VHH binders against Uncharacterized HTH-type transcriptional regulator MJ0568. Designs and how they scored, part 20

Target 1, 125 residues: Uncharacterized HTH-type transcriptional regulator MJ0568, of Methanocaldococcus jannaschii (q57988)
Amino acid sequence: MSQSIEDYLERIYLFIKENNRPIKTTELAKLLNIKPSAVTNMAKKLHRLGYVNYEPYIGITLTEKGIEEAKKILDKHKTIKIFLVEFLGLDEKTASEEACKLEHALSDEILERLKIFMEKFKDKV
Key: E = the ipSAE of ESMFold2; O = the ipSAE of OpenDDE; V2 = 0.75 times the mean of E and O plus 0.25 times the DockQ between their complexes.

## First folded at step 16 (VHH; framework vhh_7yz9_2)

Design m2 (at its last fold request DockQ between E and O 0.77; V2 from the best seeds 0.00; counts 0 for: pae E 2.8 > 2, unsure alone 62.4 < 65)
Fold by OpenDDE, look of step 20:
Structure m2 (fold): chain B 125 residues (1-125), chain A 120 residues (1-120)
Amino acid sequence: as target 1 above (125 residues)
Amino acid sequence: QWQLVESGGGLVQAGGSLRLSCTASGRTFSDYAMGWYRQTAGNEREWVAFISSGGYTTYADSVKGRFTISRDNAKNTVYLQMNSLKPEDTAVYYCARVGSDFYEEWGQYWGQGTPVTVSS
């Protein structure tokens, strides 16, 4: 999955979780700092791929598939961030920024092994 | 949303064997590392064995060579084969999704436990 798709799904998920309503294309554009037309194109793509429901004038919602993927991405972010903060001593802001980069590059298996590592050695840090 | 249910605990003599099972209700079981912990009364919980989504396994030193963790993703189940059991293995054994405690979500991703008693 492309980084761009993952970013969209993550942002959409967080918005809906916070606001409990569909996100408008203009709102998403603002959050991602991109043009609304670009968001519309991506929304159509994501809809075609089965990750979102896109309806003009209503906005964008996540399908079950979309929610699942978004949660996975968020899990990667959280895990990486915690590792950077708790194990490597980074501040929250830097850790979050780095996690945003790494979450797209880290494989699922490595993520789970990282979790295992963290669990094994959490008492030693 | 996940529910974990352990089974297979019981009373066994030293040198005996038990096989614990843990079944998860989650749809994404195959995506997550799973593990077994154990706890005795008055003591802190300790990890016993972990298995990644890809089948990587690791064991506490105290159980290496005796215990084997495995999983069946089609059944949403993780197993702990315990051989050559010792009285020191007596504890309540818990199944959990690895890393759940980092998110303060331990309660959502661990079971109620299954007791194992090894008599001398």
Scores: ipSAE 0.714, ipTM 0.908, lowest interface PAE 0.5, mean pLDDT 93
Fold by ESMFold2, look of step 18:
Structure m2 (fold): chain B 125 residues (1-125), chain A 120 residues (1-120)
Amino acid sequence: as target 1 above (125 residues)
Amino acid sequence: QWQLVESGGGLVQAGGSLRLSCTASGRTFSDYAMGWYRQTAGNEREWVAFISSGGYTTYADSVKGRFTISRDNAKNTVYLQMNSLKPEDTAVYYCARVGSDFYEEWGQYWGQGTPVTVSS
């Protein structure tokens, strides 16, 4: 999946989880610091791909497929951040910034092996 | 949210074998690393064996060479083949997704477990 799609799904998921309502296109544009027309075009694309439900003036929600994809991306970010903080000693802010750089490059298999490594050695830190 | 059901435990004589099964009801089972853990009364659960989504495995020192973890993604199932069993392997065995407690609010979820008793 492309980085642009991943960033949209992640942001939509987090907003809806925090606010318990659909995100409006203007709200998403502000959060992503992009033009509203770009958000509208991507929302239509995500709808065609089966990731979102999009209702003009009401907003955007995630389908079950969209939620699953967003959770995978967030799981990757969280796992990398925890590794950087707990095993490499980075501060939370730096770890979050570095995790953002790494999360789009790391394969699912390597992420899961990182989880195994962390679980195996968490009591030896 | 996943439901995990362990099975295959029982009473076995030292030196014997058992095969444990763990079936998941989630449709994303193949995406995640899985593990077997065990617990005796009054003690913390300890990991026994892990298997990655792609089939990479690792084992606790106490079971290496005797236990084999495997998975069948088509059946949403993880197995633990336990050979050359010892009385100290007596425990309740649980399967779980690896690392759920690191970054999920409210901690890791566990199934009911499957008891294994190894007699001398």
Scores: ipSAE 0.413, ipTM 0.793, lowest interface PAE 2.1, mean pLDDT 86
ESMFold2, look of step 16: ipSAE 0.398; ipTM 0.789
ESMFold2 (binder alone), look of step 16: mean pLDDT 78; pTM 0.795
OpenDDE, look of step 16: ipSAE 0.687; ipTM 0.896
ESMFold2, look of step 17: ipSAE 0.400; ipTM 0.792
ESMFold2 (binder alone), look of step 17: mean pLDDT 79; pTM 0.801
OpenDDE, look of step 17: ipSAE 0.692; ipTM 0.898
ESMFold2 (binder alone), look of step 18: mean pLDDT 79; pTM 0.801
OpenDDE, look of step 18: ipSAE 0.706; ipTM 0.900
ESMFold2, look of step 20: ipSAE 0.339; ipTM 0.756
ESMFold2 (binder alone), look of step 20: mean pLDDT 78; pTM 0.796
ESMFold2, fold request of step 23: ipSAE 0.327, 0.276, 0.038; ipTM 0.769, 0.732, 0.553
ESMFold2 (binder alone), fold request of step 23: mean pLDDT 78, 78, 79; pTM 0.797, 0.790, 0.800
OpenDDE, fold request of step 23: ipSAE 0.658, 0.676, 0.646; ipTM 0.893, 0.901, 0.885

Design m3 (from k6 with D31R D105E; at its last look DockQ between E and O 0.01; V2 from the best seeds 0.00; counts 0 for: pae E 12.3 > 2, placed apart)
Fold by OpenDDE, look of step 16:
Structure m3 (fold): chain B 125 residues (1-125), chain A 121 residues (1-121)
Amino acid sequence: as target 1 above (125 residues)
Amino acid sequence: QWQLVESGGGLVQAGGSLRLSCTASGRTFSRYAMGWYRQTAGNEREWVAFISSGGYTTYADSVKGRFTISRDNAKNTVYLQMNSLKPEDTAVYYCARVGSDFYPEEWGQYWGQGTPVTVSS
């Protein structure tokens, strides 16, 4: 999956979780700092791919498939961020920025290894 | 809720072998890392071996080369093959689902009831 798609799904998920309503294309455009027309095009694409439901004038919601994917990305982001902050001593802002980059490149296997490492370290302390 | 049931513990002579099993309830076994811990009376529980969802394994230094952790996702089971056992390996061994979502520092673990292993000299 492309980084762009993952970013969209993540942002949509967080918005809906916080606001408990569909996100409008203009709102998503603002959050992603891109043109509304680009969001509309991506929303249509994501709809075709089965990740979102897009209804003009209503907004964008996630399908079960979209929710599952968004959660995976968020898990990677949070795990990486915590590792950077707690194990490498990065500040929250820098850690978040780096995690946002790394979450798209980190494989599921490496994520599991990282979690095990963190747990192992905890057990040794 | 997840349930773990350990089995295979018992009495064995030094230098002997033992194979522990842990069967998990639930439908998503393959998504989680699993691990073995051990505990003696009056001491803290210590990790022994971990296996990731993808099969990556890691071991405590004290058991490297002697113990092997493995899993069978079709059976929702994790194993601990214990070879060249030593009296120091005597403990109650616990199976655990390792970790939880998002916050490692607050990760909870699902534990079994434990299975006792006694290694006589």
Scores: ipSAE 0.012, ipTM 0.246, lowest interface PAE 8.9, mean pLDDT 87
Fold by ESMFold2, look of step 16:
Structure m3 (fold): chain B 125 residues (1-125), chain A 121 residues (1-121)
Amino acid sequence: as target 1 above (125 residues)
Amino acid sequence: QWQLVESGGGLVQAGGSLRLSCTASGRTFSRYAMGWYRQTAGNEREWVAFISSGGYTTYADSVKGRFTISRDNAKNTVYLQMNSLKPEDTAVYYCARVGSDFYPEEWGQYWGQGTPVTVSS
């Protein structure tokens, strides 16, 4: 399956937040279970699009644009996960896996409506 | 064409502080990530600190909590505030553009000459 730009940005952000350092191409390749050459090609594309800084000796970090985009993706993931756990009764692991699938399809409008619904009805779950 | 000039190095007693400066003579400084590296004799350059174009910072574990990288885009300058210095921080410190340069020849053209830092016990 094809790795989306969103998957790369999300994973890079989480790694840097957790480890407080750039992620190397080989490290990202292991986390995504793909070849390092594919990561290098995507890093060049993400750089061209303005999302990352890439340096062979340092690795990959996010630009301001990349950080903001990653945060939007993570907010979507968290919102969907909370809905699945608190409103539909899924366990944390299953909810995380399903949220990952849904986050790439859900529009920003539907996400906002979902947040409003959850806030309005959170005491009725 | 980018040119980088480091300054602020010198001799300092352990526990002391230094502030390194790196001034760029290139256009669009604010659009690029910058970094500090250091090198001891016979070793490869080691990454020390990074600052993205948007101001996101990160550090090598060996300097976290002691060093702070910052930038002043109006002056085309990046700084490294080095506190609580230890003898193992002794090295030549280099400023570099660390952004999108995937090509070694261009990457090397944006390094400065380095500024030596010696931390005595």
Scores: ipSAE 0.000, ipTM 0.217, lowest interface PAE 12.3, mean pLDDT 81
ESMFold2 (binder alone), look of step 16: mean pLDDT 82; pTM 0.835

Design m4 (from k6 with D31H D105E; at its last look DockQ between E and O 0.01; V2 from the best seeds 0.00; counts 0 for: pae E 14.5 > 2, placed apart)
Fold by ESMFold2, look of step 16:
Structure m4 (fold): chain B 125 residues (1-125), chain A 121 residues (1-121)
Amino acid sequence: as target 1 above (125 residues)
Amino acid sequence: QWQLVESGGGLVQAGGSLRLSCTASGRTFSHYAMGWYRQTAGNEREWVAFISSGGYTTYADSVKGRFTISRDNAKNTVYLQMNSLKPEDTAVYYCARVGSDFYPEEWGQYWGQGTPVTVSS
């Protein structure tokens, strides 16, 4: 999955969870710091891929497929953030920022190995 | 899992008013955002109005100032008050459950069967 698709799904999920309504293309554009036309084009792509419901005047919601993918991305973010805070001693804000950078590069295999490492050594840090 | 039933449609003259109702059988109605959509034959469903679980409302430009969405959580019901109706408002109107952060596993849209509205010139 490309980084841009992951960024969109994560932001859409978090917005709807926080605000309990569809996200408008202008709102998503502000969150991602891009032009609204770029959001519209990606929303159409995400719709074709089965990740979102897109209504030009109401905005964007996630399908069941989109929700499951967003949850996977957030789980990866959470795992990386915990590692950075608990094992590397970063503050929460710095760890969150770095986790956002790392989550899009980390393979599923390495994520699982990281979880195993953290469980094995959790009482030693 | 959820059922949505729309009612209140019918035939009305241009300039008239109708009030649509949508009753939900789903649990915890008050935690869900709701919307109204409409569709003419052979076209995609068009969003009309949205109301969040907290009461925030927004409208399509084509109906702003003429339509009002509201909800009665005690009756599990969402309403669409349609005033100053035009022939262009002729459509089948659908109620939808949009989503909720309280029940993310039930995320996604659920639709009713629709209620037809015809506005004569």
Scores: ipSAE 0.000, ipTM 0.140, lowest interface PAE 14.5, mean pLDDT 81
Fold by OpenDDE, look of step 16:
Structure m4 (fold): chain B 125 residues (1-125), chain A 121 residues (1-121)
Amino acid sequence: as target 1 above (125 residues)
Amino acid sequence: QWQLVESGGGLVQAGGSLRLSCTASGRTFSHYAMGWYRQTAGNEREWVAFISSGGYTTYADSVKGRFTISRDNAKNTVYLQMNSLKPEDTAVYYCARVGSDFYPEEWGQYWGQGTPVTVSS
């Protein structure tokens, strides 16, 4: 999955979780700092791929598939951030920024092994 | 959200064997690393064995060569085969998603109720 798609899903998920309503294309455009037209195109694409429900003038919601994917991405971000802060001593801001980069490149297996590593050595830190 | 249920605990003689099972509810079991912990009265919970989603395993030094962790994703189940049991292995054994304790907001959500294991000398 492309980084772009992952970013969209993650952002949509967070918005809906916070606001409990569909996100409008204009709102998403603002959050991602991109043109509304680009968001519309991506929304259509994500809809075709089964990740979102897109209805003009209503907004964008996540399907079960979309929610699952978004949660995975968020889990990667959270885990990486915790690792950077607790194990490598980074500040929260820097850790978050780095996690945003790494979450798209880290494989699922490596993520799980990282969790294992963290669990094994948490008492040694 | 997740429910973990351990089973297989009981009383066993030293040198004996026991197999623990942990079944998880949900649809995403195969995506997560699972692990076994154990705790004795008055002591902190300690990790025993972990298994990644891809099958990578690791063990505490105290159980290496004696315990084997495995999983069946089709059954949403993780196992702990315990051989050559010692009295020192006596504890309540818990199943959990690995790393769940790093998420304060989800503390306890991904733990089982525990199954007691008693090894007599």
Scores: ipSAE 0.666, ipTM 0.881, lowest interface PAE 0.6, mean pLDDT 92
ESMFold2 (binder alone), look of step 16: mean pLDDT 82; pTM 0.838

Design m5 (from k6 with T28K D105E; at its last look DockQ between E and O 0.01; V2 from the best seeds 0.00; counts 0 for: pae E 17.0 > 2, placed apart)
Fold by ESMFold2, look of step 16:
Structure m5 (fold): chain B 125 residues (1-125), chain A 121 residues (1-121)
Amino acid sequence: as target 1 above (125 residues)
Amino acid sequence: QWQLVESGGGLVQAGGSLRLSCTASGRKFSDYAMGWYRQTAGNEREWVAFISSGGYTTYADSVKGRFTISRDNAKNTVYLQMNSLKPEDTAVYYCARVGSDFYPEEWGQYWGQGTPVTVSS
């Protein structure tokens, strides 16, 4: 899954969770700082791939498949951020920014190994 | 399966007011976002107003400040208060269920049959 697709799914999920409504293409474009036409093209792609429902005037929401993927990305972000703050001593802002960069590259296997490591050693940090 | 029934449409003079109602027969009404749309002959439906399950509202630019959407979850009802009506507001008005992140499998809109509104110039 590409980093662009993962970024879209995560942002859509968080918006809908907080606002309990579909996100408009113009709102998502503003949030991602890109042109609305780019969002429309990606929304059509995500719809074809089965990740979103898209209604031109109402906006975008996630399918069950899309929600599942968004939750995995958020779990990666949280895990990486905790590691960077608590084990490597980064400040929260820097850790969040670095987690955003790393979450798209981390495999599920390595994420689970990282969680196991952190649980084993959490009281030593 | 949901059924939506709109009422309250009719003929009104420009500058006047109407209140539309939409009663739903679906389960878990309070968990769903609802909306109002309108359609003139030969045109696509235009979104008018949206209300989330939590009560957040948003409006199309053409109706901001004149229309108010609200809901009464105890009565499974959504309202559209339309003030300062203009001839351009003449349309068939439709109520819709939009969606909920609690029930992603049920994404998709359910529509009412519509209630016509005519604003005399």
Scores: ipSAE 0.000, ipTM 0.109, lowest interface PAE 17.0, mean pLDDT 82
Fold by OpenDDE, look of step 16:
Structure m5 (fold): chain B 125 residues (1-125), chain A 121 residues (1-121)
Amino acid sequence: as target 1 above (125 residues)
Amino acid sequence: QWQLVESGGGLVQAGGSLRLSCTASGRKFSDYAMGWYRQTAGNEREWVAFISSGGYTTYADSVKGRFTISRDNAKNTVYLQMNSLKPEDTAVYYCARVGSDFYPEEWGQYWGQGTPVTVSS
């Protein structure tokens, strides 16, 4: 899955979780700092791929498939961030920025092994 | 969200063997690393063995060569084969999804009730 798609799903998920309503294309465009037209195109694509439900003038919601994918990405972000902060001593802001980059490149297996590593050494830090 | 249920604990003589099982409810069991911990009265819980989603395993030094962690994703179950048991292995053994305790919102959510293991000399 492309980084772009993952970013969309993650952002949509967070918005809906916080606001408990569909996200409008204009709102998503603002959050991602891109043109609304680009969001519309991606929303249509994500809809075709089965990740979101897109209805003009209503907004974008996540399907079960979309929610699952978004949660995976967020798990990667959280895990990486915690690792960077607690184990490498990074500040929260820098850790978050780095996690946003790394979450798209980290495989599922490596994520789980990282969790294992963190669990093994948490008492030694 | 998940329910983990341990089983297989009991009384065993030193040098004996015991096999613990942990069955998880919920979805996507195969995506998560699982682990076994143990705790004695008055002491902190310690990790015993971990297994990743891909089957990578790691063990505490105290159990290396004696314990084997494995999983059956079709059964949503993780196992701990304990051989050459010692009195020092006596503890309550807990199954958990690895890393859940790093998330404040998930603290204690992915732990079993524990199964007691007693090794007599």
Scores: ipSAE 0.725, ipTM 0.906, lowest interface PAE 0.5, mean pLDDT 93
ESMFold2 (binder alone), look of step 16: mean pLDDT 84; pTM 0.854

Design m6 (from k6 with S100D D101F F102I D105E; at its last look DockQ between E and O 0.60; V2 from the best seeds 0.00; counts 0 for: unsure alone 64.3 < 65, SAP .74 > .668)
Fold by ESMFold2, look of step 16:
Structure m6 (fold): chain B 125 residues (1-125), chain A 121 residues (1-121)
Amino acid sequence: as target 1 above (125 residues)
Amino acid sequence: QWQLVESGGGLVQAGGSLRLSCTASGRTFSDYAMGWYRQTAGNEREWVAFISSGGYTTYADSVKGRFTISRDNAKNTVYLQMNSLKPEDTAVYYCARVGDFIYPEEWGQYWGQGTPVTVSS
């Protein structure tokens, strides 16, 4: 299945944060359930865009730009999840599943306004 | 990795004006909504104004029409222009990134030292 740049960056970030080492292309292919050749092609694209370092036999790491972008994507997911739990009353598991569906559809501007709303009303909910 | 430094506070007579500045150290300043907050002795901090990266602004009722929040992304700076100041505006003013519920430790110091504003009659 096709993967967005966002899915790649988020998965690479989470793996490296959890394991403190580069992710190999075969490991990333397994996590995303795609062929290693697709991972290699995307890794080269991400390298050209300045998001990753890709070294054969060592694997993939994030540049500073890549880390910043991955954190933005993860922040969107967590912001939506917190909204669903704290403001709409969903349980954690349902909120996480729904956040995964919503995070790729919201524009950055709407996400920021959601954050502003949550800040204005956090003590009133 | 972000550091926020407030400046521009001082002593001013009622009816006067001040312009506060908040400079951020950070590559992605332009990607975040920013806010000004204030705190008086014995009270919790309260929000004053917010600005999104796209320029949407909103204000607390107590300052609406008197304060203007703005940003200069080239300088990594957010401003609070405070006009028609009242003694009730006396507080320490802080800036912060809006609403990060999930990475509070990752923001360096979400609250700097602040910049004191005293409005005398």
Scores: ipSAE 0.399, ipTM 0.768, lowest interface PAE 1.9, mean pLDDT 84
Fold by OpenDDE, look of step 16:
Structure m6 (fold): chain B 125 residues (1-125), chain A 121 residues (1-121)
Amino acid sequence: as target 1 above (125 residues)
Amino acid sequence: QWQLVESGGGLVQAGGSLRLSCTASGRTFSDYAMGWYRQTAGNEREWVAFISSGGYTTYADSVKGRFTISRDNAKNTVYLQMNSLKPEDTAVYYCARVGDFIYPEEWGQYWGQGTPVTVSS
């Protein structure tokens, strides 16, 4: 899956979780700092791929498939961020920025092994 | 959400073997790393072995070469084969999903009830 798609799903998920309503294309455009037209195109694409429900003038919601994918991405972000902060001593802001980059490149297996590493380290302290 | 049930504990003589099992409820067992911990009365929990979804394994130094962790995703089960058991291996053994610390609000909910292992000298 492309980084772009993952970013969209993640942002949509967070918005809906916080606001409990569909996200408008203009709102998503603002959050992603891109043109509304680009969001519309991506929304259509994500809809075709089965990740979102897109209705003009209503907004964008996530399907079950979309929610599942978004959660996976968020898990990666959170795990990486915690690692950077707690184990590497980064500040929260820098850690979050780096996690946003790394979450798209990290495989599921590496994520699990990272969790294992963190768990082992924690228990040794 | 998840329920973990350990089994296989019991009394065994030093040098003997024992195989622990942990069965998980749910549908996403194959997506998570699993591990075994042990705890004695009055002491802190210590990790024993971990296994990733991809089969990566790691062991505490105290059990390396003697214990083997494995999993059967079709059965939603993780195993701990314990060979050459020593009295110091006596403890309650717990199965857990790795990564609970990522979600402090959910800490501790992905643990079993434990299975006691007693190794006599």
Scores: ipSAE 0.711, ipTM 0.906, lowest interface PAE 0.5, mean pLDDT 92
ESMFold2 (binder alone), look of step 16: mean pLDDT 79; pTM 0.799

## First folded at step 17 (VHH; framework vhh_7yz9_2)

Design n1 (from q1 with Y56H; at its last look DockQ between E and O 0.07; V2 from the best seeds 0.00; counts 0 for: pae E 13.8 > 2, unsure alone 61.5 < 65, placed apart)
Fold by OpenDDE, look of step 17:
Structure n1 (fold): chain B 125 residues (1-125), chain A 121 residues (1-121)
Amino acid sequence: as target 1 above (125 residues)
Amino acid sequence: QWQLVESGGGLVQAGGSLRLSCTASGRTFSDYAMGWYRQTAGNEREWVAFISSGGHTTYADSVKGRFTISRDNAKNTVYLQMNSLKPEDTAVYYCARVGSDFIYDEWGQYWGQGTPVTVSS
């Protein structure tokens, strides 16, 4: 999955979680700092791919598939961030920025192994 | 809401075997790594074995070659097969979900009530 798609799903998920309503394309555009037309195109694409429900006058919501994917990405971000902060001693801001990059590249298997590692050695750092 | 329930503990003679089970009530069991810990009175809880969502396993040195952790995602259950048990394996064994809970913005574990294992010499 492309980084762009993952970013969209993540942002959509966070918005809906916070606001408990569909996100409008214009709102998403602002959050992603991109043109509304680009968001519309991506929304259509994500809809075709089964990740979102897009209705022009309602907005964008996540399907179960979309929620699942978004949660995976967010889990990666959170896990990586914690690792960078707690194990490597990075500050929160830098850790978050790096996690945003790494979350798209880290495989699920490596993520799980990282979690295990963190659990195993959490008291040693 | 995640709940873990351990079972399978009991009294066994040295050299014997036990199989512990831990059943999770939460959703998305397959997304999480699971682990077994053990604790004796007056001591800190120590990790015993972990299994990733993908099935990768790791063990404490003290149990390598004797214990096997496995999981059945269809049953939301993680197992600990304990062979060649020793008196020093006597402890309360706990099951835990390993990893971050993004929903609550917490890094933590869900624990069961524990199941006691006693190995007599």
Scores: ipSAE 0.016, ipTM 0.365, lowest interface PAE 6.8, mean pLDDT 88
Fold by ESMFold2, look of step 17:
Structure n1 (fold): chain B 125 residues (1-125), chain A 121 residues (1-121)
Amino acid sequence: as target 1 above (125 residues)
Amino acid sequence: QWQLVESGGGLVQAGGSLRLSCTASGRTFSDYAMGWYRQTAGNEREWVAFISSGGHTTYADSVKGRFTISRDNAKNTVYLQMNSLKPEDTAVYYCARVGSDFIYDEWGQYWGQGTPVTVSS
């Protein structure tokens, strides 16, 4: 899955979870700092791929498939961010930026091994 | 490593109010969802209230309309305002980190040491 698709799914999921309503294309464009037309084009692509329900002018929600993928992506992001802050001492902003880069490279197996490592050594940081 | 310290528990008459506080020493407090749980002797801990990193709240049916959870990220503190208290609310109340949001902390939850609340008739 491309980095752009993953970024969209993460942002859509977080918004809907926090606000319990569809995210409008203008809201997503503001969050991503891009033009609404770019969001509209990606929403159509995500719909074709089966990740979102998209109703123009009403907003975007996730399908069951989209929710599953967003949760996987966010689990990687947050695991890496926690590691960078709590084990390596990075500030939260830098850690979030680096986690966004690293999450696309991290396999599910390595994620699980990282979680086990962090649990084993959490009291030593 | 996170440390959580609850405070504000005590004795109160039925119908009264009490405000619990929980202060965290962790660096990433604003990224985490927080919750309150309670436990009576011999029973499992019971979920009471949840607040997401973005400030959205959810409550157990037994406390809805009476309790309010809130957070102050500048002070690394989460609060539980408890109104219209009943004897059934008597328990040790625990603050917990629920991860970076409600769904995604597979790493683990952190617990405070608890603050006792007794509601007398």
Scores: ipSAE 0.000, ipTM 0.119, lowest interface PAE 13.8, mean pLDDT 80
ESMFold2 (binder alone), look of step 17: mean pLDDT 77; pTM 0.791

